Miniprotein binders against a7ua95r516to809. Designs and how they scored, part 79

Target 1, 294 residues: a7ua95r516to809
Amino acid sequence: ASLSLLSISDLVPDLQFIFFWMSNAIEILYFIQQKSPAYMQTIELMDDKAGSKESLLSATISANEEAMTILEEVIMYTFQQCVYYITKTLYVVLPGLLDCNPFGTEPSSEQCRRAAGVCVCAVCVMPEAVRRVVSVFQTTSDLLQQYQVHSEIQSQMFAYLFFFTNVSLFNQLIDKGPARGWFQRSRVLQIQASVKILLDWAKGAGHNHLAQKFFAKFCSTVTILASPPQQLSQMSWKALCAEHPSLKPVQLHRILTQYQLMAELGPLPIWQPSSEDEAYIYRTVDLLESFENH
Below, E stands for the ipSAE of ESMFold2; O stands for the ipSAE of OpenDDE; V2 stands for 0.75 times the mean of E and O plus 0.25 times the DockQ between their complexes.

## First folded at step 6 (miniprotein)

Design dd27
Fold by ESMFold2-Fast, scan of step 6:
Structure dd27 (fold): chain B 294 residues (1-294), chain A 95 residues (1-95)
Amino acid sequence: as target 1 above (294 residues)
Amino acid sequence: SLRKRAEELIRKAQELLEKVEELIREAEEKGAPEEVEELLKEAEELAQLAKFLARLALIALERGDPELARLLLEAAKILLDLAEELIKEAERLLE
């Protein structure tokens, strides 16, 4: 069936409204937290000749607790709505990132592979598919700044978005990559360059630590696929697992096996773990494979 | 069903968060090395992220988007399994 594609720009007015209410709720919560102790102290210092001081204190405590609970619920609801719509937009635009500048003919793919300088020119222009993804992150950053959302909440939002992006891209690359030719060296290098644009954006936005942390699995996968087969075959299995701690041993073995199958004209033999390595690989459950099948 | 999976993952995330809180108290009582605190803080962050993504999956289902919901639940499960591994390593170091 037909799908409507919405740009992040189409959602900005609705997101501005939700961010507005979220920001206001956060500020009111902060105000109550700061002013409540001073007001309580004022009540404590009153002369209680009418016998109403304790009743006033109890009423104030109850009112403050109720108000904080309501504000926390509003903040949670508005935060969830914002992240949902941003995530939905990312979900729609992310497939394009792996399929930037597809070649329709073998000569075009061959020429790009032989002329490494062509990749630099493509990166400099910033392919439209990459620009769409960056625009989602940039618009999110702009809205957080416009409504003066606290840095901790901003970091939490980008942690969610980066990890979602990481899983989405990893799944697409592993599931569709072989059939789409994405395991070919020229395609992997294009993917690596596109990912570098996203990571460079994150660094410039002050989110380098979050990006390094939450893109680790996808980045490790791309690094392995971009590595020459000879380099990979020279490493021990234990050393290879240590180099890529974000990948489960069984996931790493799956990636290497698929990579070997794609290099039909490349030097053999097929990567063979030792008996000890094999036991280590199969002791570790493939969480991604298990979830996909169940 | 996807809704039952989302509810189960939210429940499991909450259980792991409660366990992390208990282990942090135990680590403080035993004067455990800084490495244990780092593992538990990492596990807490991953479990909170997983809970949030599972909740987003429920929203996606309400909005009639089961494909997005599946991806969100898959992401949540990966995070929960990572958090559980970090918790087990912290428990090992606390023995």
Scores: ipSAE 0.501, ipTM 0.819, lowest interface PAE 2.1, mean pLDDT 77

Design dd28
Fold by ESMFold2-Fast, scan of step 6:
Structure dd28 (fold): chain B 294 residues (1-294), chain A 95 residues (1-95)
Amino acid sequence: as target 1 above (294 residues)
Amino acid sequence: SLRKRAEELIRKAQELLEKVEELIREAEEKGAPEEVEELLKEAEELAQVAKFLARLALIALERGDPELARLLLEAAKILLDLAEELIKEAERLLE
């Protein structure tokens, strides 16, 4: 089955198990890295008239390299498994973020009760769809903290998760947005508010730099769509491209074209790509059609 | 096939990572501006993320989830294209 409706809470026991083994492998790797120099120095100080010290050094270096390689493979495997399950959960819950209203709905009593058991009190005031996404990120953060995973690995994991979220949301908005009415300004403002909740979470979790970097494309798109028509109509194509460097010309052109249609704007200044950008648009369309036919 | 596409993107990511390592060494030898190393370190991070996402796509395929795999491969391709642009800019500055 292509679709899985498992919640992040259902995966926590399995994720804890995988994080446990990953953490253990990291600790063993660290131990070997810390002890190896001292042991090598001890061998160097030995009296060696028969060349036994050279043989022992070579054997120790080879054994340490082999052990480190095996541990690195175990760490990579467990890390990949964790990220896969978290990513699959995100894939299922992310579309709901584009279709919720953070301005109008107070949490239900059931939502509040659920959140009190598994999340912090503040989660009770956000829409259920946003809460589900935040819960995936919060659970990931909690597991990384519980197992004392090094900050560098934490940053790598959130870089992967944020960029995946960015592309998933961008694709949903561009591909489904027009038909779903998501380009209507009131709906875009709801999407913008929901995205702000995710970005605020990331800032609070110490990942503001990663969020700014890896959400750039989706954030630029939402910013454009939330802009008043009068402001956008006064900007040149060159100025729009400069303001949104995370968007390729073909993507920006597609967004602006849909924006014009949905906003029911009268005759406006033409937002037109260059001849080079037009060639890029054609190549991109051909690539996507080729991909869909395979 | 999606598996061949994933393998292709993993290979391309590895090639870009090796290219970045060579260019960082070249930049240090030539005493290039700090900006060049910043571009190369950015490209390195993007290529590393892309390689991981492409590997994750292989896992998705093994688990019978080709739709997730397609999205992961698309994400990887976007990052590789960005990394390649940064590498080209760094090469231009090193001329």
Scores: ipSAE 0.497, ipTM 0.822, lowest interface PAE 2.3, mean pLDDT 78

Design dd29
Fold by ESMFold2-Fast, scan of step 6:
Structure dd29 (fold): chain B 294 residues (1-294), chain A 95 residues (1-95)
Amino acid sequence: as target 1 above (294 residues)
Amino acid sequence: SLRKRAEELIRKAQELLEKVEELIREAEEKGAPEEVEELLKEAEELAQSAKFLARLALIALERGDPELARLLLEAAKILLDLAEELIKEAERLLE
């Protein structure tokens, strides 16, 4: 059947047009903000023998407020369109990241663990699936630079893109992971290496703090799945929750339950939630039921 | 209905934004610690982001992408829930 493949390259002309208008609106807004005070001061210094000065001042204030409102709406609309199209492209390419192999040949779990350090340092290859995701981020960065978009807006855009990527990857790992074998340690290490490529790109692009903040949930999940069962068995429930503050207790419990079922060395110790965790789990379930019913 | 869910999330985000504005005024009047203002500012950013993502979901629905819309709504709800938790913590510190 026909697949509607959305390439970032196919969207570049449309994105250039939208970025052009966004950049222009930002520049016009900046111009009004800078020039308005000087013009207002000029009006204030005028000779007001005819009583027209106050009317001109009032009219200028109203015109400037109206213009700024329209420009803010244009900026919001164009920003929203850019994020929508980039996010749609990411949605299509992200699933490939969880099923690719940056180590080339798929080794056994033991060989994968021994090779992991060497592969990260010396022999890591960027899979096509990872390259496609990096290409979306790089093209976005290039467009923001080409149109000289202010750093704050750049940060807002990448915050949305990183958070979306994090949620998308987390949901796919939790929902499809067991059926796809993604909870196996060798596969988890491949996923971890692929994600590191994205994080390294973000650091190089000057977005390290945003990447650390918005990938925390997915990174914590991968870290837990990559941990040996023996190491996890030595930690209390409170210690696990404290080490992974980006995960809600109910999410951590679900991850550990799935990991326990997949564990090579038999079942992991049963983690009993504290009375506080039980209250939190209970409230979370109640909120979900209320939302679905109303 | 995904459209109804998106509209509900936008409404709830707007309500939280109005509540944050009120709490910021209260914190200033009481001379609250900087921590309270930081919590409220973060809650404001999260609520604005939730509203933005819910609006993107409406665009996705209008353009025939319900699966993308569903994921965007889940992302919006995560941010909205976080904003609500920060607001509750700020309220506790203002008692």
Scores: ipSAE 0.610, ipTM 0.858, lowest interface PAE 1.6, mean pLDDT 78

Design dd3 (at its last look DockQ between E and O 0.83; V2 from the best seeds 0.00; counts 0 for: pae E 1.9 > 1.5, SAP 74.196 > 70)
Fold by OpenDDE base, look of step 6:
Structure dd3 (fold): chain B 294 residues (1-294), chain A 95 residues (1-95)
Amino acid sequence: as target 1 above (294 residues)
Amino acid sequence: SLRKRAEELIRKAQELLEKVEELIREAEEKGAPEEVEELLKEAEELAQAAKFLARLALIALERGDPELARLLLEAAKILLDMAERLIKLAERLLE
């Protein structure tokens, strides 16, 4: 099946097994970590009647370390598999977020309509494009909770998913935005509203800090583009850098240049990069975000 | 095959569990120190964990993930070896 036909619901059966393995591996790892000191101490306190106390202790320590290492590999493997499948689904649904008009009337989810007729729950009132993205995150959250995955692993999962989402949305906006008219104020306001719904969901799900951190670049871009010309034209390069530290100089420069073109503003000396940043604004390699090195 | 290996580890784990039960009875009959019972209890837990991991490996194979199955079986083997060492130590202490 083409990637375009892949929904998160189609992946749930596979994801359930992966999460099951991951959760159980974590539990066994903790079990070994907690019990290891106790039985090693028991061995240490025993009389040398067994003739190979030191050898046994050494072998036990080595075996524990090896077992824990392998279990960590299992956890890492399953984690990567989860991320792989979930990000594939996100890749399909994220582009719709940039074209979404959240101010329009859209029908409730089919699932809720079947169950209750007209549903006014927070998810059902979302625009379809936003709902699809939220559904991926909600499904992930539900599975993590269902299998009682350790909170740290849950945090890492969402950190990566938010990172991936931010990179994807930011790169699409920067690269395709001018051509698709996403830098127009009306469209920017739609994007801003859509992202706010997503951030509100993240806040409600207990991931507010992570969302704020990892969406900072995209949010900063949208905030700048959503700013009225009268307001933004009064802000210096230095002030904008300070207010939007997540943006690299080359990124900020590109955003401002495109904004200037869109708003038909003349040259603004106050947007001139500082001498320190002058060399960096030409580093086009740093313009788009990388999915690597997270 | 990975399947045969998994089945063998499950069998081995079960054998060790039975051995532990036998040794617990012997320890009680002889009035063995508490340390022996603790060793046997730890061996039981390790054997159970190994058995569980081997079962997970079978599920992984059924789902078409031989790499995960391999990792799980490696971990299961290590845990069984640890259990065996503890059992041997307990046996020596019961002599």
Scores: ipSAE 0.323, ipTM 0.712, lowest interface PAE 1.4, mean pLDDT 88
Fold by ESMFold2, look of step 6:
Structure dd3 (fold): chain B 294 residues (1-294), chain A 95 residues (1-95)
Amino acid sequence: as target 1 above (294 residues)
Amino acid sequence: SLRKRAEELIRKAQELLEKVEELIREAEEKGAPEEVEELLKEAEELAQAAKFLARLALIALERGDPELARLLLEAAKILLDMAERLIKLAERLLE
């Protein structure tokens, strides 16, 4: 309930400070890393009049390592804060993707509808539910660029946001899908189209490889559910496992069970798990994904 | 308090920066090796970074994040200790 008014724009002032702290810690860490060899070289060239050259080298190495360690802690702390705020926003907007009809003709927002005759940006053309998710990603990208955050940290940020998005969407689909009718093929096709719009945004933003990697489980699920019955029924369990390695046996089994139910293909299982996988299709502890990275 | 610690680290950073400026002038007058001037420039940069981190810690305290402030002050202290070591090394080389 306390999250009901949370939007990314409400969090930008807090995020600006956190990105500012993080980016400056990164710059100082980079400075320490680039300058460490110069310190060491200067000490190595010293005249060892008092026999203390080795002690100075040891102390200098230790101090550099301590500085880098604490700066990495600052970076990690601020990164986690950014992720915390951003994922709170994502958690609120992501469920809308599963109810979205991207084939509708209605404009996505009132401001975009009123401006449609004079300005049509990529975000304004998107369905509202997709636009809300893209807005979180785009705002994050804009802040990272504004504060000139190192590209490796930017990649790690989007890797985690895509991971979080995948886990959130997959878990909701598996958990709430039967009650919400999300396994109906027409609804799966709508979900697939909405996800394609997100993936197109990610490609245009330079994050295609990260999106392909971290959305794999959700995309595999939707791909299976969107398949025509004639095509899917001709594939063996082994072929499906090979085609969709991101899905655990219990997950694939659940998806195929729901597919068979919705396609009204009768009660007899069409897809026979391999003998190796049969022990794992009932591991319900493995059905939903964890938000913790392992 | 963390605020008092931040203010002390800022004062110490400024003292080290003043010392560095004096040693840079001395090194130029004595025609010291390029290595001494490089040490002093690096010490200056470390002390400036430490002062900046301590100022950021004050901002973190104003925004109610004492854990971030503590981390920033620890980083600032380490950078000042490093700067002070370089200053002492430069002083010995100028003798």
Scores: ipSAE 0.506, ipTM 0.842, lowest interface PAE 1.9, mean pLDDT 83
Fold by ESMFold2-Fast, scan of step 6:
Structure dd3 (fold): chain B 294 residues (1-294), chain A 95 residues (1-95)
Amino acid sequence: as target 1 above (294 residues)
Amino acid sequence: SLRKRAEELIRKAQELLEKVEELIREAEEKGAPEEVEELLKEAEELAQAAKFLARLALIALERGDPELARLLLEAAKILLDMAERLIKLAERLLE
């Protein structure tokens, strides 16, 4: 856990070198893309004998295409290495997010005054486990800004990181949740609050659209588990599916079944779908069989 | 093996990308609503992302990290399933 922060610090020099090379390759690529049309026009306007102009154009086009291919390869390789190292760090810190309590006691003003800077007060405000995850995202953002990486590549990187985070958290909650007590109402509310801190960070960083897109499945799952049983039993199957389009019907049925069967929650009202909901129920059963056959 | 799974997912992602390209051309020829093109472009992004994650899983395996590789492959599979659903929806709208 604390070793995870040290791992990020240990990896920063390597990441800085990779981001530096990636940034340079991107700048060279853009330079070639911007200058290529002007050079082609210059060749086009040249007064020369038949055939020599076409040979020069062909050679220039081939050289530019080869250079762009090599640069795209370098960008892809360095991008892939960055994502690998950052993802590996996230893998280590993410499980802590499901066990932490963001409703813990706020540190006294006295504790904040003892610190030598704003960073210590910020650390005191959120759980250590959440702070570690945010630190990975913030360090990534800082490196992208430091090396002036274009916004499209920044967006692609955070899309991958958010998607990985979502899948990792969703799978852990479904696979280990019941055994770890994560389906208990109090624990689910703690998880929801922790996730909100991550989503608020993403919004502040300008990635709200990506966060909404890639965290949808985990957020829907947490929302369902945090919902009062009474509210859920009042909704039709069609309404539940419409509210949670990110969840496959099979996944939604599994979540509701686990929630209903939890001893800690007590007995829930019987689900009484309308006759019009029969198609969804049958589809869910078919999808469950297909899902379980894997 | 995890390596075989990664290679299979990369192949499937490539097949879906080729199908999306074909469907985009069909949508343009038929003058389909903008919503169809948006669905296909989203499917393309998801399939590309799945291919990237599956390749990243191969790197994790080469570095002796099979647990991370497994999680990356699970992520890639989910993205491919999402892409396939969007492609099927687009196909229905093109009928």
Scores: ipSAE 0.005, ipTM 0.384, lowest interface PAE 10.1, mean pLDDT 73
ESMFold2 (binder alone), look of step 6: mean pLDDT 91; pTM 0.911

Design dd30
Fold by ESMFold2-Fast, scan of step 6:
Structure dd30 (fold): chain B 294 residues (1-294), chain A 95 residues (1-95)
Amino acid sequence: as target 1 above (294 residues)
Amino acid sequence: SLRKRAEELIRKAQELLEKVEELIREAEEKGAPEEVEELLKEAEELAQAAKYLARLALIALERGDPELARLLLEAAKILLDLAEELIKEAERLLE
């Protein structure tokens, strides 16, 4: 029996309906926000022959506020559904990013193609696992553009998606990385190259600022793991924390400890905090990234 | 029934849109102040928005999302009620 999860392409028809409803609710909300002052002014300019002007003005204010509240609920509901389905798809494809090799010399159907009877292979072509992640982001971007969703909402959507991606990758690397061999330098460099492909996509899509902000924790982690042990050993604990402000002290300590074990380094005082540093580390005992802590 | 409520709101919105078209013509024929025609055009926009939301609610029901449909219908009714009040005020000014 096959227990495969739905791909992003399988979800497109359902996502189209959700984006359609969200886009329309946003447009009507925007319409009310823009037109409400004009309605108020029109009413105030009218002659109050029957003494009903104040009643109509009050009713208009109440109606606009109530309608805006309900439309905001519609927008939040549809936004949350989109995020849910898209992040569910991301969760399935993200682990592959940690195991793929963008420097692979072994040709695959995804890396090589037949053109005019010749097999054309491009060195460092996007791995299938990275392409699947990029496809989720690209499909989201395409749907937001197709339904003309305002740029502010589009930015909020990608902020959530990048945040989710960062949390998922960080937690998998911290929790499973040592056992999976992901802390080996060669594997870390592959991960770093794969992440750069995602960041380059985000830059091309106009989301560079969001990507830099929300991928900071995972990027810091990969940067540390890609750093030569000798370089890390020359930094004080205070300097290490200052260089990686996106990492909680307890998370940074965990990363360095695991890296030291995997690299089979001797005792390095730089990675052994002072009593005060130790107290600082263990005041923040949450090891995994969560939505409340970002 | 949410479906019957949506159909009723669509029907009422259409009736108000037809009423607005007639009142705009009446305002032009009587040489009414510009504010009257502006009020009617605002009511027209609100009625069109309400009709659209009610139609979206029907689609939500067909897709099996009654919670979304309920929210859309609440918004549609509020906008339609406001459009009706603006139309009544315009009618009074035309008397």
Scores: ipSAE 0.098, ipTM 0.607, lowest interface PAE 4.9, mean pLDDT 77

Design dd31
Fold by ESMFold2-Fast, scan of step 6:
Structure dd31 (fold): chain B 294 residues (1-294), chain A 95 residues (1-95)
Amino acid sequence: as target 1 above (294 residues)
Amino acid sequence: SLRKRAEELIRKAQELLEKVEELIREAEEKGAPEEVEELLKEAEELAQAAKWLARLALIALERGDPELARLLLEAAKILLDLAEELIKEAERLLE
């Protein structure tokens, strides 16, 4: 199936077919897994007629193994297609989250609706950029529920989507953030508030554990950047690393170094890497130099 | 073609489902052991699953995904061949 990079709503019809196939393949795989022992038991309980029973048993085992392997391939294929198209949509909308101002954002429109003859004004609307990201996750959740996809597969899909979102946001913030002003504390606080809306959505949707696990690196990064300079300068390197175990020491050092470049900061603690951290940095540099030369 | 293969598997599955219904009736009339009816019921479920997969393959072809269709048809054939084997064993036991 050919899909385009449009809004998540534009992808729904195509995604519905992919989820439909995935759901059906899972159902049939589950059927085979549940029924295979029963088939073998039925065959074992039959009269032994000099080889026909053994032939049927071996044929049943072989067929079930082959069918399960092919169905697992179908499930993997459809799962990968869903993830591919959903993450392509996320890739388009995620940068907007980093540019979003949830504190001063005006609603796209204010609406008054009539309820039993009373005019009720619309409650505060979620910022558009955040709404676009939430819409991708909500639509995915709705499709998984509509096609009754097994909870384990749902968890795997959201684990991947959160992992992708975390990596995408982290890389964009670190690589482009200083040039785009995203490291200014006021901007970081806006980013933190926007991310909180995503995390709150995930909690409401039953994915709090996955969100905490897979957003940890980006959350640690924005927490550090939102911290007052005086707080950071009073912490030891060991204490900073302990508070942010999702960040490698070299990543934490890079974040703090970029933060210092904003010129409004007081002195930050000197990075005191362990021998292991130092070895890791040198090993990484050597690998990058080797790769660049070849 | 994949489309023709899918249609053939759907037809074969339907034929096996009708045969299972006939054999279940025959087993009941002859007072066959419970295991024979269980074997036929299992064959019925496998044939229905195969028919379902072959129908999904037709939809995949209409959507322009021949690779998905090929995988679905491979699974359908395996399940259908197993159903046929179970039916043959049940027929032998009813003779």
Scores: ipSAE 0.070, ipTM 0.592, lowest interface PAE 5.6, mean pLDDT 76

Design dd32
Fold by ESMFold2-Fast, scan of step 6:
Structure dd32 (fold): chain B 294 residues (1-294), chain A 95 residues (1-95)
Amino acid sequence: as target 1 above (294 residues)
Amino acid sequence: SLRKRAEELIRKAQELLEKVEELIREAEEKGAPEEVEELLKEAEELAQAAKLLARLALIALERGDPELARLLLEAAKILLDLAEELIKEAERLLE
């Protein structure tokens, strides 16, 4: 699709237009909801049994119900359009996140300063792939603030965006990770650092609670892959499942199995179940059931 | 049919949202613990997000992006299942 090649900045004018109409529709709906009771009270204070009072009341109720229905449809439509464009942009930029290196980035620009007669250079910069994802979230936050969108709607939008990001990254890591080398310890630590940048952004933006909730699945996966072999070896299957409730037992078993396969080429095994844990795995996890592996 | 799947998930999400509203009223009436209200509020957030994801899948299909639509529907189903689990836990605590 044509939107696949666009950065979030290219979509800002269109998003501003849609946010403008959404914000206006919300304001009008709120105004009607707040003023309707006062108007109804005014009608109720009229003399009864004139026929005009009951006719006017019925007509007013019908007109208000119709207007509110139309406004709700406009709000829903414009909200969906905004979120669709933002989601499409995220979909395009997310694949790059798993392939970037925040620790060894060749700086596109450096700052060098003289201090006490010596030259000091600062070269720590956010990877471009991470910057692109952050810019989508920041632009979304800026637009919501610019048009003074209610906090409940803001929370709903970011809950959605975080969970979409979470599922997209999880699926990519599990599906393509082993072949891409993403399960190597050094690469997992790079991914963990990149995710931390996203989570730090969310905390700064006031969305820490939402990020903790909606990134849980991907964060659990990265945490497991970044765990030392000794730490994983000391935990029972029940304890591992309890530590990672966002992962289904089948998903957890697949992650650990792949991690063990990678580590089998090394000096120490990652995780070995006890006879009791092995029995628990076979009782609670259907390893032949493929439909729940993603 | 991805379109039929999206419509089904939207319908189920709406049913869960109506169920949550009913259970919140019941919890308030019974003077239930704060934990019950917290579970129901979490379920509401998850169901609303699931409904939005499923609706976005319809837009993606309309615009010729079935791969994006599949991902959106998968995400919606996961959230809907989580919402159902929280609702069941809240119902258990209300009995």
Scores: ipSAE 0.408, ipTM 0.740, lowest interface PAE 2.5, mean pLDDT 76

Design dd33
Fold by ESMFold2-Fast, scan of step 6:
Structure dd33 (fold): chain B 294 residues (1-294), chain A 95 residues (1-95)
Amino acid sequence: as target 1 above (294 residues)
Amino acid sequence: SLRKRAEELIRKAQELLEKVEELIREAEEKGAPEEVEELLKEAEELAQAAKRLARLALIALERGDPELARLLLEAAKILLDLAEELIKEAERLLE
């Protein structure tokens, strides 16, 4: 059970070494990429007294390509190790997001904060569950900045972390939501508010585009579930599909069926799937998202 | 032993770096073409990169990651072997 109790701060020393190796490998890779054309030009301009110029050029090309391939493998290896440890931590803390209340007030002094020189402890305290998730993202951002990891790799890291978070939250909500009461309107509004805190963090960190892209499925789900019955009942199946293109027909149908039950909208489905989508609704295998989706 | 290989690569890199310094002085004394000094400078940069990778491999071994160390040492050897070939060619041009 000790592993489930690990916080992101417990992993920082190990992550620092992984980022250190990654940063060094990236720097050497870029050195080879930048210098290779100049090296080859130097060889081309040499006097061929020994008759070995072509052999040296061939050796240089082969060595540079092999070294770059291995360095790319080092970068991928260290990247995957970072992703593994960070997502393992996220997996433990993410369920708390679905069961916390960001509208409530906590009396804890440890959760008090200042905004523009004003203490807002009593009214706008971030839930501990949300703080834990934000801490994982912030620590990752801090480490990428500390080791000056190239912005392209930073973007790839957060793309994957947001993808993982989206899939994890979506699957938990769809699979466990009915039993946990997470489809109740009051709970959905709390979930929506908690997710907004994560999206606001991502915007502040410069990752708004990635967050919009990779949270689309979960955001669509909570948007539908948070909709008033009067508004949602007036929308056709076609209109809902058009508004929420990230949702598969079977996913949209499951969400609407659960919404209909919770809102007590009667025994028959209000929303009629298109004939083209009807076949997919019977395939339960397409309901949950895969962590292996490309 | 990966540790022994890392130590050997660091040692070889240092020996090549010292040889490059000697050959640059010789090229200057003989008034060799600029391309010879450029080859030696390229060999120096490659040997320094190889030494850095081998040092990183030692750290990886100390922290219990022999697979990472193996990859780092493979890259180090490739760069060091290339540096050695450039040095040999520079020596031929100085003859």
Scores: ipSAE 0.664, ipTM 0.906, lowest interface PAE 1.1, mean pLDDT 83

